# Designs tried in a protein design chat: miniprotein binders against q9zu90. Part 25

Target 1, 292 residues: q9zu90
Amino acid sequence: MKTELEEEEEEEWRSVHEVLLIVLPYLHSLFELLSMIRVSRSLRDAIRDETALWTKLVIEPPLSSRLTDDILSEFSSKSAGKLKTLILRQCLMVTNKGLRRVVDANPLITKIIVPGCSGLTPEGIMECVESLSKNNHKLETLHINGVNGFTKQHLSALYTYLSSEGTIDLEVCPKCDEVRMIPSCSRESCNQKQRKCRGCWLCIPRCAECAVCLVGSDTESQEAACGNDDVLCLECWLVLPKCRFCNKPYCTNHSSRRHEIAITDAASRPSFECEACYYRAGTNPYEVDYQI

## First folded at step 11 (miniprotein)

Design s42
Fold by ESMFold2-Fast, scan of step 11:
Structure s42 (fold): chain B 292 residues (1-292), chain A 100 residues (1-100)
Amino acid sequence: as target 1 above (292 residues)
Amino acid sequence: TDQERINDYMQEANELQDEGNYELAVLMFFLAIFISREHNDKTMVAQIYNRLATLFSQMGNHELAIWFYRFALDVATELGDQETIQDVRDELERIKSQHE
């Protein structure tokens, strides 16, 4: 079994499925062509024997904005029930109906990871998980952070459908009593049995990158470029790449907001500038910032 | 071997592309990417993304070309491959300037 961090590291790769899904709307004849290659035995055999091709589907930004229910349905028909892991990050156009079609076509799914998919609802998620459970197959991993409206009753019901060791990335925050994502804290002073830093991102100050709590007297925090309220622990601040102009880093989740400086000469090295520095320079390059 | 299979898929893709069968050429590149990723061959993955991007650019499908160039850039950045990073950035800027 792998940890959540190990799964996230694997997801940094672009999957062949991401490439296929991008191309499918422009190659709607692809499935007809696959049938026509009946004359090419080697190609048919290669496609048939690549079972692993259909076991994991990963869609991440910037691809997430293009994924529709129709595209997802077309992929699902080709998976032929082999899909085990479904990862959709920030896929705003995917609906309950679209997700349900994938689940119904792929009864072997063990992982559903749909963070930030705000087109989904708790009721839609409940129906999908229940459908998998009816086939005497239980989910091992359910990540639904960013799907709004989950209640304590939903969480209780979901755990009855998951495997005994199943994990959900939502919990009841002990400080605000709302259903939230509660980050794990890797700080050695935080014990597995008792954690003084238990709480959601709104209740407990934490590093934006590693989620360690910043409530101790020995803690240091450094401002991140990704927002006025985003802070990093010193260790994360030191290792992350920094803006050339303000020396502030972006956390990994906001790295796409970096503005890369164009380099015309081979001798120049790449650098980035943060969003705030970019807009300052882009809107008024002649504004002087002198103290008098 | 897996390297022989990657080479066979790449060769088949090139032949299909030369014949004008772009859809099947794309499929062969996908199979090559799949095996390359299983073996953590980031260099090959970047090369295949770049080939797909140039293919779609030549066909006039600039949206797909941009996506594949961006995928190639992501992997080349991880590898520190400055030549590929620069080449991809130049192509992305060329496409953007043409569309203004």
Scores: ipSAE 0.014, ipTM 0.295, lowest interface PAE 7.5, mean pLDDT 72

Design s43
Fold by ESMFold2-Fast, scan of step 11:
Structure s43 (fold): chain B 292 residues (1-292), chain A 100 residues (1-100)
Amino acid sequence: as target 1 above (292 residues)
Amino acid sequence: TDQERINDYMQEANELQDEGNYELAVLMFFLAIFISREHNDKTMVAQIYNRLATLFSQMGNHELAIWWYKFALDVATELGDQETIQDVRDELERIKSQHE
């Protein structure tokens, strides 16, 4: 027995489900997915039952700062062992044990991308990758930049566990002989020079935003407000928002360090206050009073 | 055009939200976001984030509303969109004062 209202609700639900199938392929992040599942129980159930969307788990800022091992385990369990891609960006609270639980529950993983997850160690990564290889399913992509302490021996061992075409975002720097991330330079002149700018971020000065090399008299560089002597090429420097007090921009990776300021620019220009200026004791460096 | 499709989805989403059909309203806003992102229309993205935050606030999910307002504020600040920045700040203060 159905009322007119109940029949109308069923028609609306069928329409919702049809639109949902169009939307699902375009979701960028777990946060967008979580937003949708909290709209209604019906939408949550439909998303839960669509197995294809649970083959990829992506956790990025701002959600990454809240991700614990238990929360990660809960999310990965929704994959029912079908997870193929795991992306955790800057998830500082995730530990070796937390990552291992996901890997053990999801033997079909082909991509592990955990940049800036400083709670992880080389030993933990090695155990996870070895575990996957023992299940006759080799990893294809391993991005572990920001996990400290990898040695040349670790790197060699990792390649034995990866597929023959597998890639790791860490290499032996040809200049300092340490295991580092070595960016590909998109500058056309560097390709013509047989990659003469090959080196890690410590050996070769590079734009913090686009990674082009900043070597030579024809290259311009400007200081970034994000600290650690980060520099930007002129093109990136020009397009990024700047601190109203020191006129230095933050790169995209450090945009969360911007402090909101009161809107005072009548031209509606993008502006913020960097951490150094915010916590600075004393006068604004741009306050100059010339007394006659 | 894609701009016409974005406008159509936004209009439909607003009408659905006014009718209390939050399920379809959210889905229409997401369709508008996806097309806006493909065309790098950051102004529209900020406006849609603001509308989603308002919708989650109306649904009583203040935590998600705050996050969407923060996303809207980030994009609006990057663009120097004073109207959107002020609207978002007013709504964030309202949520904090009413639901703390």
Scores: ipSAE 0.168, ipTM 0.685, lowest interface PAE 3.6, mean pLDDT 76

Design s44
Fold by ESMFold2-Fast, scan of step 11:
Structure s44 (fold): chain B 292 residues (1-292), chain A 100 residues (1-100)
Amino acid sequence: as target 1 above (292 residues)
Amino acid sequence: TDQERINDYMQEANELQDEGNYELAVLMFFLAIFISREHNDKTMVAQIYNRLATLFSQMGNHELAIWWYLFALDVATELGDQETIQDVRDELERIKSQHE
């Protein structure tokens, strides 16, 4: 029962090209672009011809483990030398030579974000950043957490190659004096001062669920069932499901360690049996003296 | 509401997919993903990834279907969503058995 005009308006709204223009700015990764280009020749041609889309290259799991230097070089070439942002998450097969090839072909890069790319070395990163600086174009963002072996000398040299407002996700930990990633803290008082909770994961205890710092005499922490070193802030502890017997929760990353207990009453709160309680099953229960 | 918009895009995408209009169907799924990401709704994102994988499987693009199922599995595993994990594993095994 739609009028002819209403049907025409609906078809106009469903125009591939009009909807594509809305979608394009929000495409997150190379995988999303690859998926789009394989739907039809029309989408392929529209995406190919939009050079601005190829100014950002994002590769993340599960594609990361299969990304070779040759594949990376092929996709970076789509930018016609205009790649500005390179994001490679956990790309273990990418080498210094592969990264250098991309950098040399794309002198306009302003952001290199390669967390967990353990195939890269400090020397390889240094060569790439130095190469970009030689073309009168300085890098603005360098995220290299998970590339092992950076020294304080590397860090100081990197800042000479970055723009004046350039940022690196590695710092000298004020507690252990090693070059480490210092996690951000969502606690407002700590963020404002940027001093009280500054330290790497090895030096500063943080909530296993939300990563807020657990330093200070007024900070409450609760034991998690995840392991001996895992603690939770009170807020996360209150909302996470808890062991029926010991009342300890697992963080989301360790939820697979739960031994689920059947609950027949739908109105009952969720519960499980933690690994420690599971393995202690059959030991003598705590005997409480009934005579107060 | 944004939840109503997600449901509308999902419904439209399914109808377009049934009509064989894969171009508009995939675009509608991406619109649903973008709203879900804005609200950090990882459960909805995993569900939409699973539906995109089904779309590419129906198109005969089993390589892309496998990768979208793997993305759905990754998010579902992070969330501890055993039902979605099992559904995705069953679909991956089905594709693998048909195209060895």
Scores: ipSAE 0.275, ipTM 0.761, lowest interface PAE 2.9, mean pLDDT 74

Design s45
Fold by ESMFold2-Fast, scan of step 11:
Structure s45 (fold): chain B 292 residues (1-292), chain A 100 residues (1-100)
Amino acid sequence: as target 1 above (292 residues)
Amino acid sequence: TDQERINDYMQEANELQDEGNYELAVLMFFLAIFISREHNDKTMVAQIYNRLATLFSQMGNHELAIWWYYFALDVATELGDQETIQDVRDELERIKSQHE
């Protein structure tokens, strides 16, 4: 026989559990999952026992810069060998050995998405994918943009290890013949039989913000403050905040490079200086960009 | 509307947090985050991240509070929201000074 208080506590827990079941499918990241575990023992136990949640491991900024091989190994161990999807975004400290340990412990992995993980090498990726193929469970998705040094021979070998419907986010650029990421273009005219805009960022001028091709007209492009000859389409240029001195905007990915300046009057533009204007106007020349 | 649903979840989450019902508060905040992300309401997402950071700070988990503040800072930086950036930086400095 339960007390009235114990019955009320069970009703409260059933309500929490019902909401939890609605929430769980929409969790994006390992950090969200780990945060819920720290709220209460009831949430911890419910989440721990729901093994489907541990089939996907996602680590993204700002956690990415703190992720070591050992921490990655601890997190992936919660999957008890059931991990199917591994997403690591800009995890600079993760090494070939760290990735290999996760792969060896989780033979059911079908997706590896490691964009910007510059601590990894083509050889390390090759070893991981080969290891998965030996377990009779082939990889379906491999996203390795930002891992430098892949060759055409690497791509050919990778496709032998992937499933027949497997995809890699690197391709041979049809213009420079190098292994690159080829961005998609949303312009309908680019879907015609002869695709003029199929090429990497170095071969085809594209908007730094939206990746739309700028082929065929210099009037479609406006200079960005990002450097490296980055350009923006007119639509993106019009809406992005601009440097007070040169009127060039940063794309969203480079907005952290803005130099804060004193607040101006209410009629002025947004209050920042781009790197180039800062070096030009300032008395302290910088030879190295500490924000890059 | 989605905005009305976000506001409803936020109101409920804030009330639950004030009552010390952290379990339901966290779940309501996550429901608000999901709709806000689908609606591309980054301002609301940053606000919810700040509330989650405060919640974990109140629970005594300052390490998780710091990480949620970093998520809020990341979104506020994308938006160019100088007021939120400064508020989050001040709170991060406070937590680190009192308890690393």
Scores: ipSAE 0.168, ipTM 0.671, lowest interface PAE 3.6, mean pLDDT 77

Design s46
Fold by ESMFold2-Fast, scan of step 11:
Structure s46 (fold): chain B 292 residues (1-292), chain A 100 residues (1-100)
Amino acid sequence: as target 1 above (292 residues)
Amino acid sequence: TDQERINDYMQEANELQDEGNYELAVLMFFLAIFISREHNDKTMVAQIYNRLATLFSQMGNHELAIWWYRYALDVATELGDQETIQDVRDELERIKSQHE
């Protein structure tokens, strides 16, 4: 039996504005905000008046492949200059001009995270960061892994434009002296002084799944199905699903390469065959290509 | 339980949608998405994205519907969820045949 007070509480809970306040902290992107403002005038007005909501734009796959400079400009313009965080993952069509237009329209940006945006260049990134610096709103976070061609001179210049505690996800690899992304390692011994595993993916063998270093005789490495001599730590190898024929697992990033086997398994478990095993029997175009 | 809360939000969203209360319906779907994300329940996330896209289509916001259907399709494809993949493809084809 519901009391009159309980009914009043339920009616208040159903209030659009009260539910909106519960939802707001969990919104991941400006796209989610844009979806909500198109529902009604009252939601649009409530969101418009809440300054903190216009601070973040996130574009990720599968939409990233369709993001053009014009679409990006349209989304960012709706933040009315209040954008603080820009995250574009693998947005291959976005150009230096497109990014610059967003930056010029949003002088308060403190975070630019554009991993895998191969349409961008070091020069384009430099111009954007320099432009933000001139407005006395210094950038705090710059993630540009996957943008090719950064030099040590670029890094030095970027740090002059960033805040004093600003971070860039590219570093000079101490092993090869090239500008690379240096992964963090969760191994306890590597978080102390004299880090043996400080280096890029080409200089330091790492687990393809968890990025822990595989340096030293006390570490075990297992072959992955991913190719390029990719290896896994024993812990990741033990828990990842394995090829029915060669017993090698794919890391999560390469799981799409699995060839599913018809579900005839008595245990009703998913079964798969890796690409190498799939092409090993019968027709093998890779073997023919290598002979040529 | 969180699963009961997801089911309750989904049921409430459907009832609100039937009543034409799209504001609260959208908010209920978002609450269901957030709990599903916290539990890494990608199957539920894909299904809710699909339902949210259908809601935007019903409201006449076909551009937003297409974006949400694309999100749903990507997650469902990663999971091999053939039922959700087919449902999304059918709805995208319906929107395309009506020229948006």
Scores: ipSAE 0.090, ipTM 0.604, lowest interface PAE 4.5, mean pLDDT 76

Design s47
Fold by ESMFold2-Fast, scan of step 11:
Structure s47 (fold): chain B 292 residues (1-292), chain A 100 residues (1-100)
Amino acid sequence: as target 1 above (292 residues)
Amino acid sequence: TDQERINDYMQEANELQDEGNYELAVLMFFLAIFISREHNDKTMVAQIYNRLATLFSQMGNHELAIWWYRWALDVATELGDQETIQDVRDELERIKSQHE
């Protein structure tokens, strides 16, 4: 005859497994999963045995810099051939051989998303996609921006191996006729399929943060701290943290280049010093103009 | 409220950590992170990252502790949270001096 209160109190002492199942859907990264695996053998075994978790493998910074072919192979093996989605962001050490091992072990892959994986080549990607198609299985999504050297011939061949509804994040730019990533314009007045707004980053000026086109006379652009003449739309510029000295923000992709300033007695505004201002501030005060 | 839920998870995690129940302590900290992320409460996220790093350090997992401290430092620095920045830097220096 336990009261409802006593029964609810006992629920607070839930088993590790029960709490783990609540936590698993909310893990953002493989790093969080790896942290849990290293807590105890019980957590490691419970995570290992949860096969649904391993149908999608996502590796992103900061883990990306440490991912080797062997580590990638080890993680993908946990899916027991059932991996469907592979996302590798900025994994510079991953090679064609490493990617091929994962694809060969996981014939059910429908999505390969490898942006910024500059260790990969067009030939390596072609071999992986062809290998998947040999099993009468076709890839649905292929994101390969940041893999250098794709030609129009490569792109044409890739579509032969993809499903009829398959998508690739590289297109032939209608303005320069080169194979490029053509960003989606998030502005509701711009249709990505309209010719006026379609072009690569070299042909169409776009916001470095949100990729909206900046070709209209009514569009306001502001300089970013990112360099390479990167610009931001007014909306993104207003919300991004700004350099204390030049008032230019970094886009999210370049935010790691900030030299942080911990000022507690400022206007309660988060602030940093951009790379350019940081190096200018380091200028030798004895470096004088001897012309006089 | 969600703030009460975060505080409850943090309190539970601290008590479990003191008892040496690192498994449930880690899970409670993750529950607190998830709610804090949903509300874009970066200050709370940085504090919880710092607490997780301390827990991994106590467990002897110094490599994981360093990574969580670095994430805490990144978020706290973005926010100008001097108290968290100083705490994290002190702990990183301590680990570096003892285990490098």
Scores: ipSAE 0.171, ipTM 0.681, lowest interface PAE 3.6, mean pLDDT 77

Design s48
Fold by ESMFold2-Fast, scan of step 11:
Structure s48 (fold): chain B 292 residues (1-292), chain A 100 residues (1-100)
Amino acid sequence: as target 1 above (292 residues)
Amino acid sequence: TDQERINDYMQEANELQDEGNYELAVLMFFLAIFISREHNDKTMVAQIYNRLATLFSQMGNHELAIWWYRMALDVATELGDQETIQDVRDELERIKSQHE
């Protein structure tokens, strides 16, 4: 058996529209869809006719820093009230008002996944979820790790708004009693029914990249360039790109903090400069003017 | 194989782009991206993002070109792919110099 994409490739392409229909199910981002709309009028018209595509909006790094409330509103309006899944990763400029506009315009939303959107507040999230719970509709998935200030009272209220099978990616840390994300751990000793490594990132030392716990004497930890005393397991440290000057890597979530350096020797291995080394040396990063 | 399919889509996309058929060129690049993503081939993904950026630049859509170059640069920097990083920087500087 072949995938839909593989099977359709064996046929003779007769029109742009037929190729477009092969492409559409594999789009990961509304940005990709909007890119195609701006190629031609015929692509725009064909895409507008396929309303099922407008049920999922995904904005992820490196584009997250460019997403404003107005852009979010514009993109979600394409869904004509049919949006079911909203994924915004590390969208720091999105505010409670911006999120609320999307939710109010799209009452069929079943998934809100907004990790690292630090411009949002617990009160804003509560208002959005409560709005969706009206008219017998309830949210199925709520991922809000990286939104600060959730209390136990917020969690209990959120579960009243979610479906009975609904999931939230925050829980009460058994170590600090605060509402936090508790990562899963793939370490063999932690696969038992009563995991001893159950705790948030502040209570349990974990690899910044893979979340494996680093609590045993036999676990090796390597310093990351990320700051906040972030550490990496040896396996992740070996694979991740390293600063030319201090040999510390960034985890994937902080890779945008890398300062590019020019190749001074054609035989030298390409690398980057971490923020700490950059500010110590006074080297200027290569920066692009994104307002062009 | 999937690698042969990626190479075929890339070749077809480049030929279509040279002919000014941007509609089919974009669609071929997206087919190549989807297969590359399934195989977690970040090197190929970065190259295709760079090619899409050049396509939008040739169309005169400098905003979309900058967005795709940004995506290409992010992946290429993660991989330490200096050839792609340098290509992206050269094209971004060209766009900047033409519009300042």
Scores: ipSAE 0.236, ipTM 0.706, lowest interface PAE 3.1, mean pLDDT 78

Design s49
Fold by ESMFold2-Fast, scan of step 11:
Structure s49 (fold): chain B 292 residues (1-292), chain A 100 residues (1-100)
Amino acid sequence: as target 1 above (292 residues)
Amino acid sequence: TDQERINDYMQEANELQDEGNYELAVLMFFLAIFISREHNDKTMVAQIYNRLATLFSQMGNHELAIWWYRFALNVATELGDQETIQDVRDELERIKSQHE
């Protein structure tokens, strides 16, 4: 019986290890990796022994405001040239030189996702993508919305550097003819009418949370508490947590009080509840309560 | 097919979770997530996030469970999936009430 138990334990652990090696390259965020580490000591040890955990670098708010070129270089150095995915959301201090240092040090990069990084320029992005293409590694994903100044000529040139299946999150808006991010709309009536609502955020009113178009009144819209004229569809407004004092989602005037109420205590309440609503599934990598 | 693989991983994960094998269950759920993401199957992604949250709750890690439920809620809200939204809200309320 002891021999059978020992064999079962050994086979099960090797099976877990083998599956883990398949899983590691596809983890979407540091939070997913941290969740796996919390399952068992064996998973924790296996993950720490793998270099795969350093093939993806994700910096998101609130850490984005503190990310300098030097800090970015320090973090990317952990990848030892094996970085494949770089995600920097709203990193306003990162410059063209900072991004280029990462790209030059990590020639295997296939995904660059830098939304809202207004310190970058089209010329800097072009140089980085061109550099990657010269090393026989074509970029698969380039998200650059929030980087100002891209022209139609820039987009055409970028597509020559990307893989044939490569995607850019900027395109020419059919309504204003400017280079913009055009959100996808999941509304059934729009899909049925073959993209009648297609346009950028300036041309088409959309829900600030889910990006569904508000054209044609297929949904009732509600004002977002924190927006400069931001609106929400009724479904999102009903689901989003509301300020206890004004009953509006994302109330900036009372955000500190909502955070205080949301802080986990004896009742096992979610930590930073109002903050979680700004993060899409799998996008918040820095939850300090789950660090190793 | 990839749809068959997703269903197989989900079935295997559920069986492993029922057996108390949380390590392999978590790994099977992640395999299902990856294939679902490749196919932009947000409905399946939300369902798997909900299952992961339930798993962490069963393990006694209520804080991780709450975060996974919140991720499931975000995706379900985007899809307008009222059934999943209600299920997630009910489960979050159950965890907050904290039965020993």
Scores: ipSAE 0.131, ipTM 0.651, lowest interface PAE 4.1, mean pLDDT 71

Design s5
Fold by ESMFold2-Fast, scan of step 11:
Structure s5 (fold): chain B 292 residues (1-292), chain A 100 residues (1-100)
Amino acid sequence: as target 1 above (292 residues)
Amino acid sequence: TDQERINDYMQEANELQDEGNYELAVLLFFLAIFISREHNDKTMVAQIYNRLATLFSQMGNHELAIWWYRFALDVATELGDQETIQDVRDELERIKSQHE
């Protein structure tokens, strides 16, 4: 009978739900969650009902390029107002309005990490952080490197809205007096010297991979394939994969520029061609500038 | 052992996939991934990613299949596994050609 079939379907959902609860603690990304949601409506509904899954929303490449304000709003709505951590990496289409909708719907947010989200502005970030402060829940972590235009006045105002131990990944560079990301240096000699290498990426030469300063040791720096005269410390250069032709490695942030090699020799340690070598070897007249 | 658990999950997931029970199949593949990650067994992780891509392809979800093949390709490239790299590239081209 149909009534018995409906009861059997509910029992199957409960069985799926039990296995899902075992799986939930091990999910690493929104992509894994989206994959499960697309398997069946029963699994989608079970995931929707588990609000604990939605206390942390992480969107990173390759999904970042497809994230619109509407899609972001849809995902954040699944948190039922319980979202605590929002991480959006290189989400270029997300706007101030999109971020504000998430913040307004989720007053318990303690971490906003939006590196490389160039569609956002200082004014939009200020409005979001101020809104959260009004709900008696102060933001603890704000990472906004790659959002352009922050001033010293913005930083001062942001710290009034953050918790007393709150951190922002932008600060005033002591060398150029601009608002920049100032990397921490793990070099022991710098710690002994009170980190005299304090400065942004434009003021202090640093390893593109680990951010260790290269001040005072010109012989240890190795050229990277990254294209901005970026350099690497010897330790990072030794472990990173290298271009087949020029033997220069990309840092992890620029690894997407690698042109994969279809056939690799057994003795070959380089497994890719860097962008410069790839286009130099290619004879594509459509990429040649006939006019400047 | 954990290796026996991985093998058991993989075998059961394949059987469930053949029966059309994609819900339990995908969950068991994820359990196999999690144990493999704890042991830093990147070879097994790439293999399971490839199996998930095949599963989504069989379900007709070619967009998710492409993403899982890309993840398998990333891990295989890191390992220098040329055979897996070529196999995944061939599958990605096959999916692209079917959608034109």
Scores: ipSAE 0.123, ipTM 0.643, lowest interface PAE 4.2, mean pLDDT 77

Design s50
Fold by ESMFold2-Fast, scan of step 11:
Structure s50 (fold): chain B 292 residues (1-292), chain A 100 residues (1-100)
Amino acid sequence: as target 1 above (292 residues)
Amino acid sequence: TDQERINDYMQEANELQDEGNYELAVLMFFLAIFISREHNDKTMVAQIYNRLATLFSQMGNHELAIWWYRFALEVATELGDQETIQDVRDELERIKSQHE
């Protein structure tokens, strides 16, 4: 009885371990990994022992809203100091202390990508990058768009801490002289020497979806439902789903702001109501097609 | 073929789930997701997300079940898959209405 049970357990564990080795390279997110860990102790142990899985940590919406400093610290510690790439998108609860714990525990980090992590400050980022620079293994990529308050002096100091080929996603805007993200434009004329669209999102009107410049053509500019005077190029406007009531689309980044509508024609395609129409729905009975 | 491999992984995952072997069931579902993504089979991806959510709900892990149902709902909504949308909404309502 005992020998038979031990052989059955050994066979099952071996099978799980073998399949896990096939699956690990194909996990796309920390959430998929978390789901596997919570199935059983054997699976948890097998994942823990595969440190190569933990050389890259990626957290994106919708998981971003749940990431605390403690959770981040727990998962980064499983890298056994071998974490090389840290990607946190829109992780609003992550603080300077949380990021510093990860950096101190993982001195081999070469990429820090923390766009939209508004809980971080320039001072916190500077301390993390300086700490990493104490090693011969210098940071290669730093994306900090959405962390407010960086100055020209911060940029100069950051470049002294990065590798010689290191890149930062913030530049000095040539139009407003402030430190901003300067998007690249995919228009062929902008890739040539003219480059008249060089400027940040505040200085140059751009498509909220694809970032092409809209300078020089008022007919290309279509209103988005995103607010803040966000606009879309005609091509993006045509393909994006539109509000049933105002016919304005959200860009992909703001698609979570849609209010789903359970209507009879939803059988043919998904339908939604933008925030502006949602808040006005009960107060404007004369809105065109609203009550049809 | 890859379609036969997806079907085989899905069948194996369902059988393992019925046997209570949740570890291998989750792994088989992930293998099916991987191949489905490589072939841009979003319909299959949505179905697998729905099955993973059901599995976690059955295990009593309602928080993970809700997250996988949300992923299934997002993909099914993009596809206009009304049957999957309705299934997911019904299960989310069931979880909300007191589980245990």
Scores: ipSAE 0.015, ipTM 0.363, lowest interface PAE 7.5, mean pLDDT 74

